# Designs tried in a protein design chat: miniprotein binders against p81326. Part 173

Target 1, 226 residues: p81326
Amino acid sequence: MLHFGGFIMEINHISKILEKEREEYIRNKVEEYLKQGFSKDDAVNKANQSWRTYIGHRIQDVIYNLLKKFLKDSGLKVTTDKALNNRNLPEELDKVKRLIAINYGEYLFLPDADVIVYKVENNDIKIIAIISVKNSFRERRFETTYWKLKLKESPVTSHIKVFLATPDKDNEISYKCPNGKPKKMRIILEYELDGIYFLKEDFEETEKAKHFGKIVEDIIEISKKL
Below, E stands for the ipSAE of ESMFold2; O stands for the ipSAE of OpenDDE; V2 stands for 0.75 times the mean of E and O plus 0.25 times the DockQ between their complexes.

## First folded at step 17 (miniprotein)

Design W87 (at its last fold request DockQ between E and O 0.88; V2 from the best seeds 0.79)
Fold by ESMFold2, look of step 17:
Structure W87 (fold): chain B 226 residues (1-226), chain A 83 residues (1-83)
Amino acid sequence: as target 1 above (226 residues)
Amino acid sequence: SEEEKKIEELLLKAIKLMFEALELADKGDYEEAIKKLEEAVKLLEEALKIAKELGNEELIKRVEQLLKDVKQMIEEIKEKLEE
């Protein structure tokens, strides 16, 4: 039985945990790029970009494993966009892939979803939610909102909840501006998405902006209505 | 304080081990997952001792809950290993 109420909240410390790895990671990557012939400035820039990708994947893995464990007893299954891009898909995952695909005329593309939650009833698959994991909003700020809008265009996908999970380490959307108004990026993300789940302790909470630990209860409740 | 820094370090290490154990268990590496969790128990027990010496009731409750969670994870993974 998994009822880890306390443990799931500890994801709020993920940024501190990963930060302790940063110096060694960057040193190793700079050395690797220097040996490839890059200048010192280019090697440092590439190492920092590599770091952002690395921690993004680390956070995605933690979220995947937490959701898989906490949702299992509710009959909910979890997969990833990486698993859906494998060449030889099992039938169940092939159905999941088809149910989230977006039609661009002669092409079908998957949305940029990191984690997908679904249920299986009588070989019927219902997609409950996709979770986009963003470590930083420096680039591709509104990618998640684009995919939500595309999913809303079809009756097959319009029910799918689109959530953003973020540590927001640099406080890009966590707090109001000094004048008391929310930041524009926060306003747009909160308006367009079904929820924002923060991987940290302190931020401005709203009906849609919550601690990550609340995502399990929210997903279970949504699944009961589908 | 020095004691507060030590307990934070112990907690962060234990939490990291718990996340790693979940990943290992997902891959079917149950024995290594259990080793990670047993290390986390030792770190949490030390953190609990310091929290009690400080008299921080909120921190004591948090660490006690984490110890309960880790021990439950160990039992669940041992059941998987027996299969």
Scores: ipSAE 0.791, ipTM 0.917, lowest interface PAE 0.8, mean pLDDT 89
Fold by OpenDDE base, fold request of step 19:
Structure W87 (fold): chain B 226 residues (1-226), chain A 83 residues (1-83)
Amino acid sequence: as target 1 above (226 residues)
Amino acid sequence: SEEEKKIEELLLKAIKLMFEALELADKGDYEEAIKKLEEAVKLLEEALKIAKELGNEELIKRVEQLLKDVKQMIEEIKEKLEE
């Protein structure tokens, strides 16, 4: 049993590690925006916005790399929506892209799929899970839920598990009823999604809300049932 | 304590290097990935030394596990280089 302990648990520190880069990043971006002709206030605001985007991508990349590493021995493959956003895809990735597409009548659109886990058996591709990575819930709080519901509407995609991974630094969804008050976002996300995985220790654990360290085992188990 | 803070700083640096190494390995930069992991080993060994001096069993176990993980990662990447 691949003890997925140790290094994968250290993902709890990713936010702290990245935060050390913030001051320098902000300073450099402010300077860049000032050179572009923005006011000081606008430059600071833009720099802060850029930082939020940057940190989100960095966390996503770490999660991608961890999943790719720890799922490899199980024969599972991992890709990203970014990798699928190409005109010239290898046959395998083109199939993956088609198998996660959502039908809107005249158009097919891809869900937000930061990380995609799939298997290849007898030249057939089966999509196992989509992992959405959210650093904060300030914007698009239920976007992942929307995509889960859309995927569920088609027999082609209804089997795909949708997971949310987050450090939840602001404790927006870490607890269901802190101080006796229900957190709507936690309750709805936990209800609609197949799982929530926290990149921290301080959260209310449930059947669906788990530490990120359990995601590998959960995905492997799901893959065996497909 | 100041020593505990030093251990945590070393751990954070090592963990950062480990994450960066995974990214490099994914891109096929195996040699550079190994260099980062070797640096992480050095940092973790220093952290382990301090943890042992403090007699903090929890930190010792944590660092030893990370050392095991890093060494395994190095071996896995080396195998890819031979492929």
Scores: ipSAE 0.734, ipTM 0.892, lowest interface PAE 0.7, mean pLDDT 93
ESMFold2 (binder alone), look of step 17: mean pLDDT 88; pTM 0.859
OpenDDE base, look of step 17: ipSAE 0.709; ipTM 0.878
ESMFold2, look of step 18: ipSAE 0.750; ipTM 0.907
ESMFold2 (binder alone), look of step 18: mean pLDDT 88; pTM 0.858
OpenDDE base, look of step 18: ipSAE 0.707; ipTM 0.878
ESMFold2, fold request of step 19: ipSAE 0.714, 0.786, 0.594; ipTM 0.888, 0.915, 0.850
ESMFold2 (binder alone), fold request of step 19: mean pLDDT 88, 88, 88; pTM 0.863, 0.865, 0.862
OpenDDE base, fold request of step 19: ipSAE 0.732, 0.732; ipTM 0.890, 0.890

Design W88 (at its last look DockQ between E and O 0.75; V2 from the best seeds 0.73)
Fold by ESMFold2, look of step 17:
Structure W88 (fold): chain B 226 residues (1-226), chain A 83 residues (1-83)
Amino acid sequence: as target 1 above (226 residues)
Amino acid sequence: SEEEKKIEELLLKAIKLMFEALELAEKGDYEEAIKKLEEAVKLLEEALKIAKELGNERLIKRVEQLLKDVKQMIEEIKEKLEE
């Protein structure tokens, strides 16, 4: 039961909801850093950096909980890279981890996969999609595309859909050709990834760039083909 | 308008409570999740009253759908609690 006009669509307001916490958060963090001996200027800078990290984690948690709720009745399971990095993994999650790991000789690394969607059939696990949650693109702008390309290199991972979820508050990728000029980052991300899902209203919608609320329908449709 | 601003404030608070309730339910904190959702119902009922006084059909439909969603969430969590 997909609710296009219901609760899941309200995630488009997540940045506005979280922004109301900013003033108190910054004040508390500045006080904390001052007690550690930092100058006022350094404490303020560190508090602002801490805020950006905090909202990124909060948005990821909301996405995880929404996907778990709305995919459950379709027989789909959801986990996170944080859960997969736990040293005491249940057998099911250990299999999930091994199915998405990329081999670099003597090393195994997980792709940038904040949220992972999979299904279990007769004790077999099939990875459906990974969702990278990005609050900003100031650093490692194309990391998600790198992981998509690496997953495509192996027949055992080439089916895995790679999605990007973002509020994109600074409009870094919201429009393909703002003011008539191609935005390289948006164009490359949309071309290489299987989808971009925006946590806001104001963006250029395309076949691959959609409101986040539509991700559940897309994942269910993909799972039927696997 | 001031009334529309009040409705949006009520909606944002209710939606935040709904997100928090999902997180609580994931952790198995079902009673706390229900408490958050019951507060969200009160906020949404207040928002619905104001939206009806304004005659804003779009806001009425949005709030009514959210009320249905919250009540469904409460029923689902109560079922888990009674297991």
Scores: ipSAE 0.712, ipTM 0.886, lowest interface PAE 1.1, mean pLDDT 89
Fold by OpenDDE base, look of step 17:
Structure W88 (fold): chain B 226 residues (1-226), chain A 83 residues (1-83)
Amino acid sequence: as target 1 above (226 residues)
Amino acid sequence: SEEEKKIEELLLKAIKLMFEALELAEKGDYEEAIKKLEEAVKLLEEALKIAKELGNERLIKRVEQLLKDVKQMIEEIKEKLEE
């Protein structure tokens, strides 16, 4: 039984918890944008967009902190793309950054990597997994898939597992064929990615689609094979 | 029931505090993390009391598990403070 097993399961409520802050957040942002000279309609629209970004970051932070805590005892380390954006990186993080870089000929670019899990053995760094966190799939639906495919193209990065973590609030990918109609996004994401982890209970479980509570165990198992 | 709603509200508040405490602890703010967790304990204890009064075994088990987790989190953070 995972240490703090009850607490991990309560991640199912993170969306509900954060949504309680929405009304106040929107009100404050609308007021801010009105003061900046936007119309009421524009202010409301901008506030809603800001909220989407904000809630996405909050969920990402929660996932990051959980993974960091629960993977620590296994000797695994966790970082974020944000941490890698610094000009002056510690040697370890600089190596991590280089090991996830994708080659575009004259340029190297980083994939979207909300959370990066790696291990250090004998001063060598091995990247284990990248976790993309998505609150909703209204925008950039297959971006994670693109990065997975790009990572597969190089022997340097082909071993890196790419996971998606989501509460899927709008039930866009929770089921493969609800009412007999295939959900294209679920099918493609599950096919292309190494796993999808849901921050909810109501979803169709498969070999690749699991509850978020399984991600720690899965990552640890992968790390043992690397 | 109204009582079940109250339990759920208490749980959500406690869970929020637990996530916030986790973030604080990861940033090295152990004292503030412990304060939040202690508040979470109080909320969970209240929830447990109501759940027991209702005789809802499912809720009792859920709250008891969370209480165990919160207390363990406090202990782990306290150990880090002594390091």
Scores: ipSAE 0.738, ipTM 0.888, lowest interface PAE 0.7, mean pLDDT 93
ESMFold2 (binder alone), look of step 17: mean pLDDT 89; pTM 0.874

Design W89 (at its last fold request DockQ between E and O 0.79; V2 from the best seeds 0.74)
Fold by ESMFold2, fold request of step 19:
Structure W89 (fold): chain B 226 residues (1-226), chain A 83 residues (1-83)
Amino acid sequence: as target 1 above (226 residues)
Amino acid sequence: SEEEKKIEELLLKAIKLMFEALELADKGDYEEAIKKLEEAVKLLEEALKIAKELGNERLIKRVEQLLKDVKQMIEEIKEKLEE
C-alpha cells in the first residue's frame, strides 16, 4: 500500500544512521576485550571486526522487514537463513529449506542467502530469489557468485534469482571503469549475479545495478513469470 | 547550514524510528511500534516546518510523503491490534 518511491528509498541513509552508533559500540567492545586479557591492539582489532558483523546483521534486519512489508500485498513471503536454521521449523519453512539446499554428494548445505523470497500456491512453494547482504568486499569478494553458480547446476534451483544488496560505503564496486580502468570485482559481480542493489545514491546505475527501491518491483515481476 | 543540519538529524532519527517500528511490529510488539511511529510523526512535522521556512520544495515533498507513510503505518498496525 505504501508508495515504492517513499519510505523504502530511505534505506539509502542506512550507513549514516548506523555510523552514529559506532563510537559507543567500539568503546564498549574494547573495554570488554581488555577485561578478557587482550592487548590494546588486539582489543581494537577485535572490536572493529565485531562492529562490521554487527552492522551487517542490522542491515539484514532492515532489508528483511522492508521486503516483508512491501511484498505482502503481492502474496510473496520472506524468510531468512537464520530462521531456516532454527531447530523447530514450521512445515512451510521446512519446505523452503529443502528447496534451496545444495547437494555436495552425501551432504546438503544451505547457500549463504541472508534473505529468501518465496510464494505459496496450492500448498506448493516456489523460491523466487535470495538476497545476499554485503557491507564490505575485503575478504569474501565473490561468495555470492559462487552460490549463484551452484544454484544454476540443478534444475530444482536453477530458476532462483541471486541478488546482492550493499551500501558499498567505501566505493569498492560503485563504478565499472573508474579512471578508465575496469574494476574487476564490480564487473564480475554484475556479470554473474541477477542484480546488484545499492543502499546509497552515488553509484553507476546499469540494467543490473540499481537503487534498492527497485528490488520490490523486480521481485514482483519475476514472480509473475514463475 | 545549521538549519540543513537540523533537518538531516530530524530525518535520520525519524527514519531510524520507522525501521525500528517495522521490527517491533514483526515481533508482535504493536503498541511499542505505534509509540515509535508517533515520535517519528513529531520529528517529521518539525522537519516539515523548517523545510517550509527554507522554501525547499524538493525537501518539502519528501517529508510530506514520509508523513503519509508513517501515518499509514500507524493505521495498519492499529488494525492488527484490534484483530
Scores: ipSAE 0.790, ipTM 0.917, lowest interface PAE 0.9, mean pLDDT 90
Fold by OpenDDE base, look of step 17:
Structure W89 (fold): chain B 226 residues (1-226), chain A 83 residues (1-83)
Amino acid sequence: as target 1 above (226 residues)
Amino acid sequence: SEEEKKIEELLLKAIKLMFEALELADKGDYEEAIKKLEEAVKLLEEALKIAKELGNERLIKRVEQLLKDVKQMIEEIKEKLEE
């Protein structure tokens, strides 16, 4: 039984918890933008955009902290793209950064990698999984899929599992065929990615679409095969 | 019921504190993390009391599990402080 098994299930409420802060956040941001000289309408729009970014980061941070905690006992390490953006990286993180890089000929670029899980064995680093965290799919719907496909193109990165974690607040990908109509986004994401993990209970479960509580076990299992 | 709503509110507050505590602990702010977790314990204990008064077994189990988890988190962080 995973340590903190009850707590990890409570991640289902993260969206609700964060939403309670929205009104105050929006009010403060609107005031800030008004002071900067924006119109009321522009200030409201900017505040709403800021909120979307903010809650996205908060959810990502929660997922990072949970994974870091729950994977620690298995000897697995967790980092983020943010941590890799530093100019002066420790040797270990510099290696991690290089091992997830995608080749574009003259240039190497990093995929969107909100959370990166890796192991260190005999000073050798193996990347296990990248977790993309999406609060909503209004923008950049298939970006994670793009990165998965790009990672597959190289023998250096082809083994890296790419997972999507989402509360899917708007039920955009929770079900494959609600009311008999196929949800294109769910079908494509599930097909192309190695897994989708939901931070909610109300979704269609499949072999690849699971509750977030399963991600730790799945990652550990993958790590044993690497 | 109104009591069930109160329990849910207490739980959400406690859970928030637990997530914040994890973040603080990751940053090395262990003392502040423990303070948040101790507050979460108080909230959960209140929730448990109400749940028991209602006789809601599902809520009782949920709260008891969270209490176990939060106490374990406190212990783990305390161990790090001694390291």
Scores: ipSAE 0.714, ipTM 0.876, lowest interface PAE 0.7, mean pLDDT 93
ESMFold2, look of step 17: ipSAE 0.758; ipTM 0.905
ESMFold2 (binder alone), look of step 17: mean pLDDT 89; pTM 0.874
ESMFold2, fold request of step 19: ipSAE 0.771, 0.759; ipTM 0.909, 0.904
ESMFold2 (binder alone), fold request of step 19: mean pLDDT 89, 89, 89; pTM 0.872, 0.871, 0.876
OpenDDE base, fold request of step 19: ipSAE 0.656, 0.653, 0.656; ipTM 0.858, 0.856, 0.858

Design W90 (at its last look DockQ between E and O 0.73; V2 from the best seeds 0.73)
Fold by OpenDDE base, look of step 17:
Structure W90 (fold): chain B 226 residues (1-226), chain A 83 residues (1-83)
Amino acid sequence: as target 1 above (226 residues)
Amino acid sequence: SEEEKKIEELLLKAIKLMWEALELAEKGDYEEAIKKLEEAVKLLEEALKIAKELGNEELIKRVEELLKDVKQMIEEIKEKLEE
């Protein structure tokens, strides 16, 4: 049984908890945009867009902190793409940054990596997994898949597992064939990625599609094989 | 029921505090993290009381598990403060 198993399971309520802040957030943002000279309709639209970005970051932060805590005892380390955006990085993080870089000929670029899990053994860094956190799939539905495929193209990065974590509030990928109709996005994401972890209970479980509570164990198991 | 709704509200508040405490602890703000967790304990204890009054064994178990986790988190953070 995972240490803090009850707490991990309560991640199912993340969308509900954050949604309680929405009304106040929207009200404040609308007021802010009105003061900037936007029309009421534009202010509302901008506020809603801001909210989507805000809740995305909040979910990512919660997941990051949970993973950091629960993987610590296993000796695994966790960082984020944001932490890697600094010009002056500690040696360890600089190595991490280089080990996830994708080659585009004259240029190296980093994949979208909301959460990066790695281990340090004898001053050697091994990247274990990248976790992409998505609240909704309205935009950039297959971006995570793109990065997974790009990482596979190099022997340096081909071993890196790419996971998607999502509450999937709108049930866009929770089921493969609801009402007998295939959900293209679920099928493709599950096929291309190493795993999908749901921050909810109501989803179709498969070998690759699991509850978020399983991600810690899965990452630890992968780390032992590297 | 109204009582079940109250329990759920208390749980959601407690969980939020636990997430916030975790973030604070990661930033090294251990004292504030403990304060949030102590507040979460109070909320969960109230929830547990109501759950017991209702005789809802599922909710009792859920709340007790969370209480255990929160208390353990407090202990872990206190240990870090002593280092």
Scores: ipSAE 0.684, ipTM 0.868, lowest interface PAE 0.7, mean pLDDT 92
Fold by ESMFold2, look of step 17:
Structure W90 (fold): chain B 226 residues (1-226), chain A 83 residues (1-83)
Amino acid sequence: as target 1 above (226 residues)
Amino acid sequence: SEEEKKIEELLLKAIKLMWEALELAEKGDYEEAIKKLEEAVKLLEEALKIAKELGNEELIKRVEELLKDVKQMIEEIKEKLEE
């Protein structure tokens, strides 16, 4: 039994929690880059980029572990695109991999989905949803919509829900019409994706834009329809 | 107030410990996960005492739900150790 509130809702503070570790991380990384021979300015820039990569991975890990915890009692399983790229996959994960692969002529590639939710019924696997985790929208702003489009091209994958999870610390997509002006990025992402789930409290809620704590109930409801 | 800031600090530390415990349990490090969760319980119990002294019903409810979650997590991980 899921409840809206409690532990899962505390992910709304993830940016504040991770920021407390930034100073020590940056200081240690700058020292390491200086020892490698980089200038002070270059070392700082590289340390900041290293931090963004580090917190991106940490946010993905938190999301993965929360979904795994909260979906397990509903018979839903969770994996990652990283796990699917390992050699010697268990049979179950090998099937998951084949069910989400995208065809590019003679080549077959996995989408960069971060987290994949699926179920197993009578040894048959049904992919329910993929969740893309974006920390900022400076680069690859519409990568998630690209993968939604590719999945829609085949009847085998067109049912797969594509969600975006983001802290959106800089308010790049938090509101549809800030100051009365349409925000293209928010509007396109909300139109094309099946849902946007915010890892913070302050954003414009809509039918598709929700607090991350709602994602578990939404996934469970979707799984019942498949 | 300063007391409300203290409660927030305790909660954020406890939440981070709970996330770390989930990560440890995923890797099979059950004993270390339990240690993290037991520390989180102590922080949450301290936060609950302060919230009750303030009479802040919203904070009390939030902390009580977290305590329930942490205790459930401890129980589940201890069951994994017995397997």
Scores: ipSAE 0.768, ipTM 0.912, lowest interface PAE 0.9, mean pLDDT 88
ESMFold2 (binder alone), look of step 17: mean pLDDT 88; pTM 0.860

Design W91 (at its last look DockQ between E and O 0.83; V2 from the best seeds 0.00; counts 0 for: pae E 2.3 > 1.5)
Fold by OpenDDE base, look of step 17:
Structure W91 (fold): chain B 226 residues (1-226), chain A 83 residues (1-83)
Amino acid sequence: as target 1 above (226 residues)
Amino acid sequence: SEEEKKIEELLLKAIKLMWEALELAEKGDYEEAIKKLEEAVKLLEEALKIAKELGNERLIKRVEELLKDVKQMIEEIKEKLEE
């Protein structure tokens, strides 16, 4: 039984909890944009866009902190792409950054990596998994898939598991074939990625599509095979 | 029911505090983390009281599990403060 099993399961309410802040957030942002000289309609639109970005970051932060806590006892370490966006990195993080880099010939670029799980053994770093956190799939629906495919192209990165974590608030990928119609996005994401973890209860469970509560155990198991 | 809604509101507030406390603890702000968790305990205890009055076994179990977790989190952070 996962330590703090009750608390982990309550992640199902993350969207509801954060949505309570929306009204105040939107009001404040609208006022801010009006002061900047935008029209009322433009201010509302910009505020809504800002909210989408904000809530996405908040969900990512919650997931990061949960994973960091629950993976610590297993000796696994967690970082973020944001932490890697520094010119002066500690040696360990600099190695992590290099080990997730994708080769584009003359250039190396990093994949989108909201959360990075790695282990350190005998001063060697092994990247275990990258977790992409998505609140909605309105924009860049297959970006995570692109990065997974790119990581597969190199023997240096091909072993890295790529997971998607989402509350899927709009039920875009919760079911494969609702009403007898295949959901293209769910099918492709599940096929290309190593796993999808839902921050909700109402979804079609498969071998790759699981509740977020399983992610810790799955990552630990993968880490033992590396 | 209105009482069930109140329980849910208390739970959601407590969970938020627990997430915030976790973030604070990761940043090394253990004292503030404990304060948030203690507030969460109070909210959960109130929720538990209402759940027991209603005789809702599902909600009782849910709240008790969260209370267990939050208390354990407090103890873990206290141990870190002693290091």
Scores: ipSAE 0.692, ipTM 0.873, lowest interface PAE 0.7, mean pLDDT 93
Fold by ESMFold2, look of step 17:
Structure W91 (fold): chain B 226 residues (1-226), chain A 83 residues (1-83)
Amino acid sequence: as target 1 above (226 residues)
Amino acid sequence: SEEEKKIEELLLKAIKLMWEALELAEKGDYEEAIKKLEEAVKLLEEALKIAKELGNERLIKRVEELLKDVKQMIEEIKEKLEE
């Protein structure tokens, strides 16, 4: 609840802190790829791709640990899609996995659900929310909305809140109508998703677009209704 | 100003130490987590002194909230260590 309220709100700055590592990381990776015989253009592109994967995992780990710590006293549990892909799955996590899986006839696939929040009551598991962590929107811009729409197709998953967490450093979705022109990506993401939580200070706040620090109280409130 | 930039630098470093301590505590590395939090306290106390010299009420409140949080984190982790 109000414990660590200052710290929770200040985690919005995590991407700013991690971005200071980018220059050194990129330089080292470019040198490594050049030694492997890649052209400079290819080495730079590969290094930037490697950085995007790296920082995404670092941010996801912070989000996971923060949610796990601060949701525990509310009876809420947290896992990740990476943990759910482990072949040695405990029974509880196997049930979580099956409760978010999307049916494609003969096949079952997990949505892009980086962090999953759920609760256990009387041996029943209830999925509360899925958080997708996106560092950039260059590719798969609407992947999260696709998974929200697929989850809505089944009565078993239709209640699951789907959130996007992002630093959005390049302001791809930070504002609805910059210069009076609607930003299609922001408008659609906000319309389709249950919430967008920004890991930065400067963005257009709405009832669905909030500072990341508010995600803990929002999840707790949602869980009380379920 | 130069002093406001220094406060921000101290705050960001303290925040990094606090989330690193949270990660360490989740792994059960309680003694290292406490060490990082104690370092964060020192940084925040320095930031608070500068903010008070400036008379910047917004920064003072921000730093005081973080000091309260980090001290609570230390107490909670010490309780875990005694389990």
Scores: ipSAE 0.428, ipTM 0.740, lowest interface PAE 2.3, mean pLDDT 87
ESMFold2 (binder alone), look of step 17: mean pLDDT 88; pTM 0.867

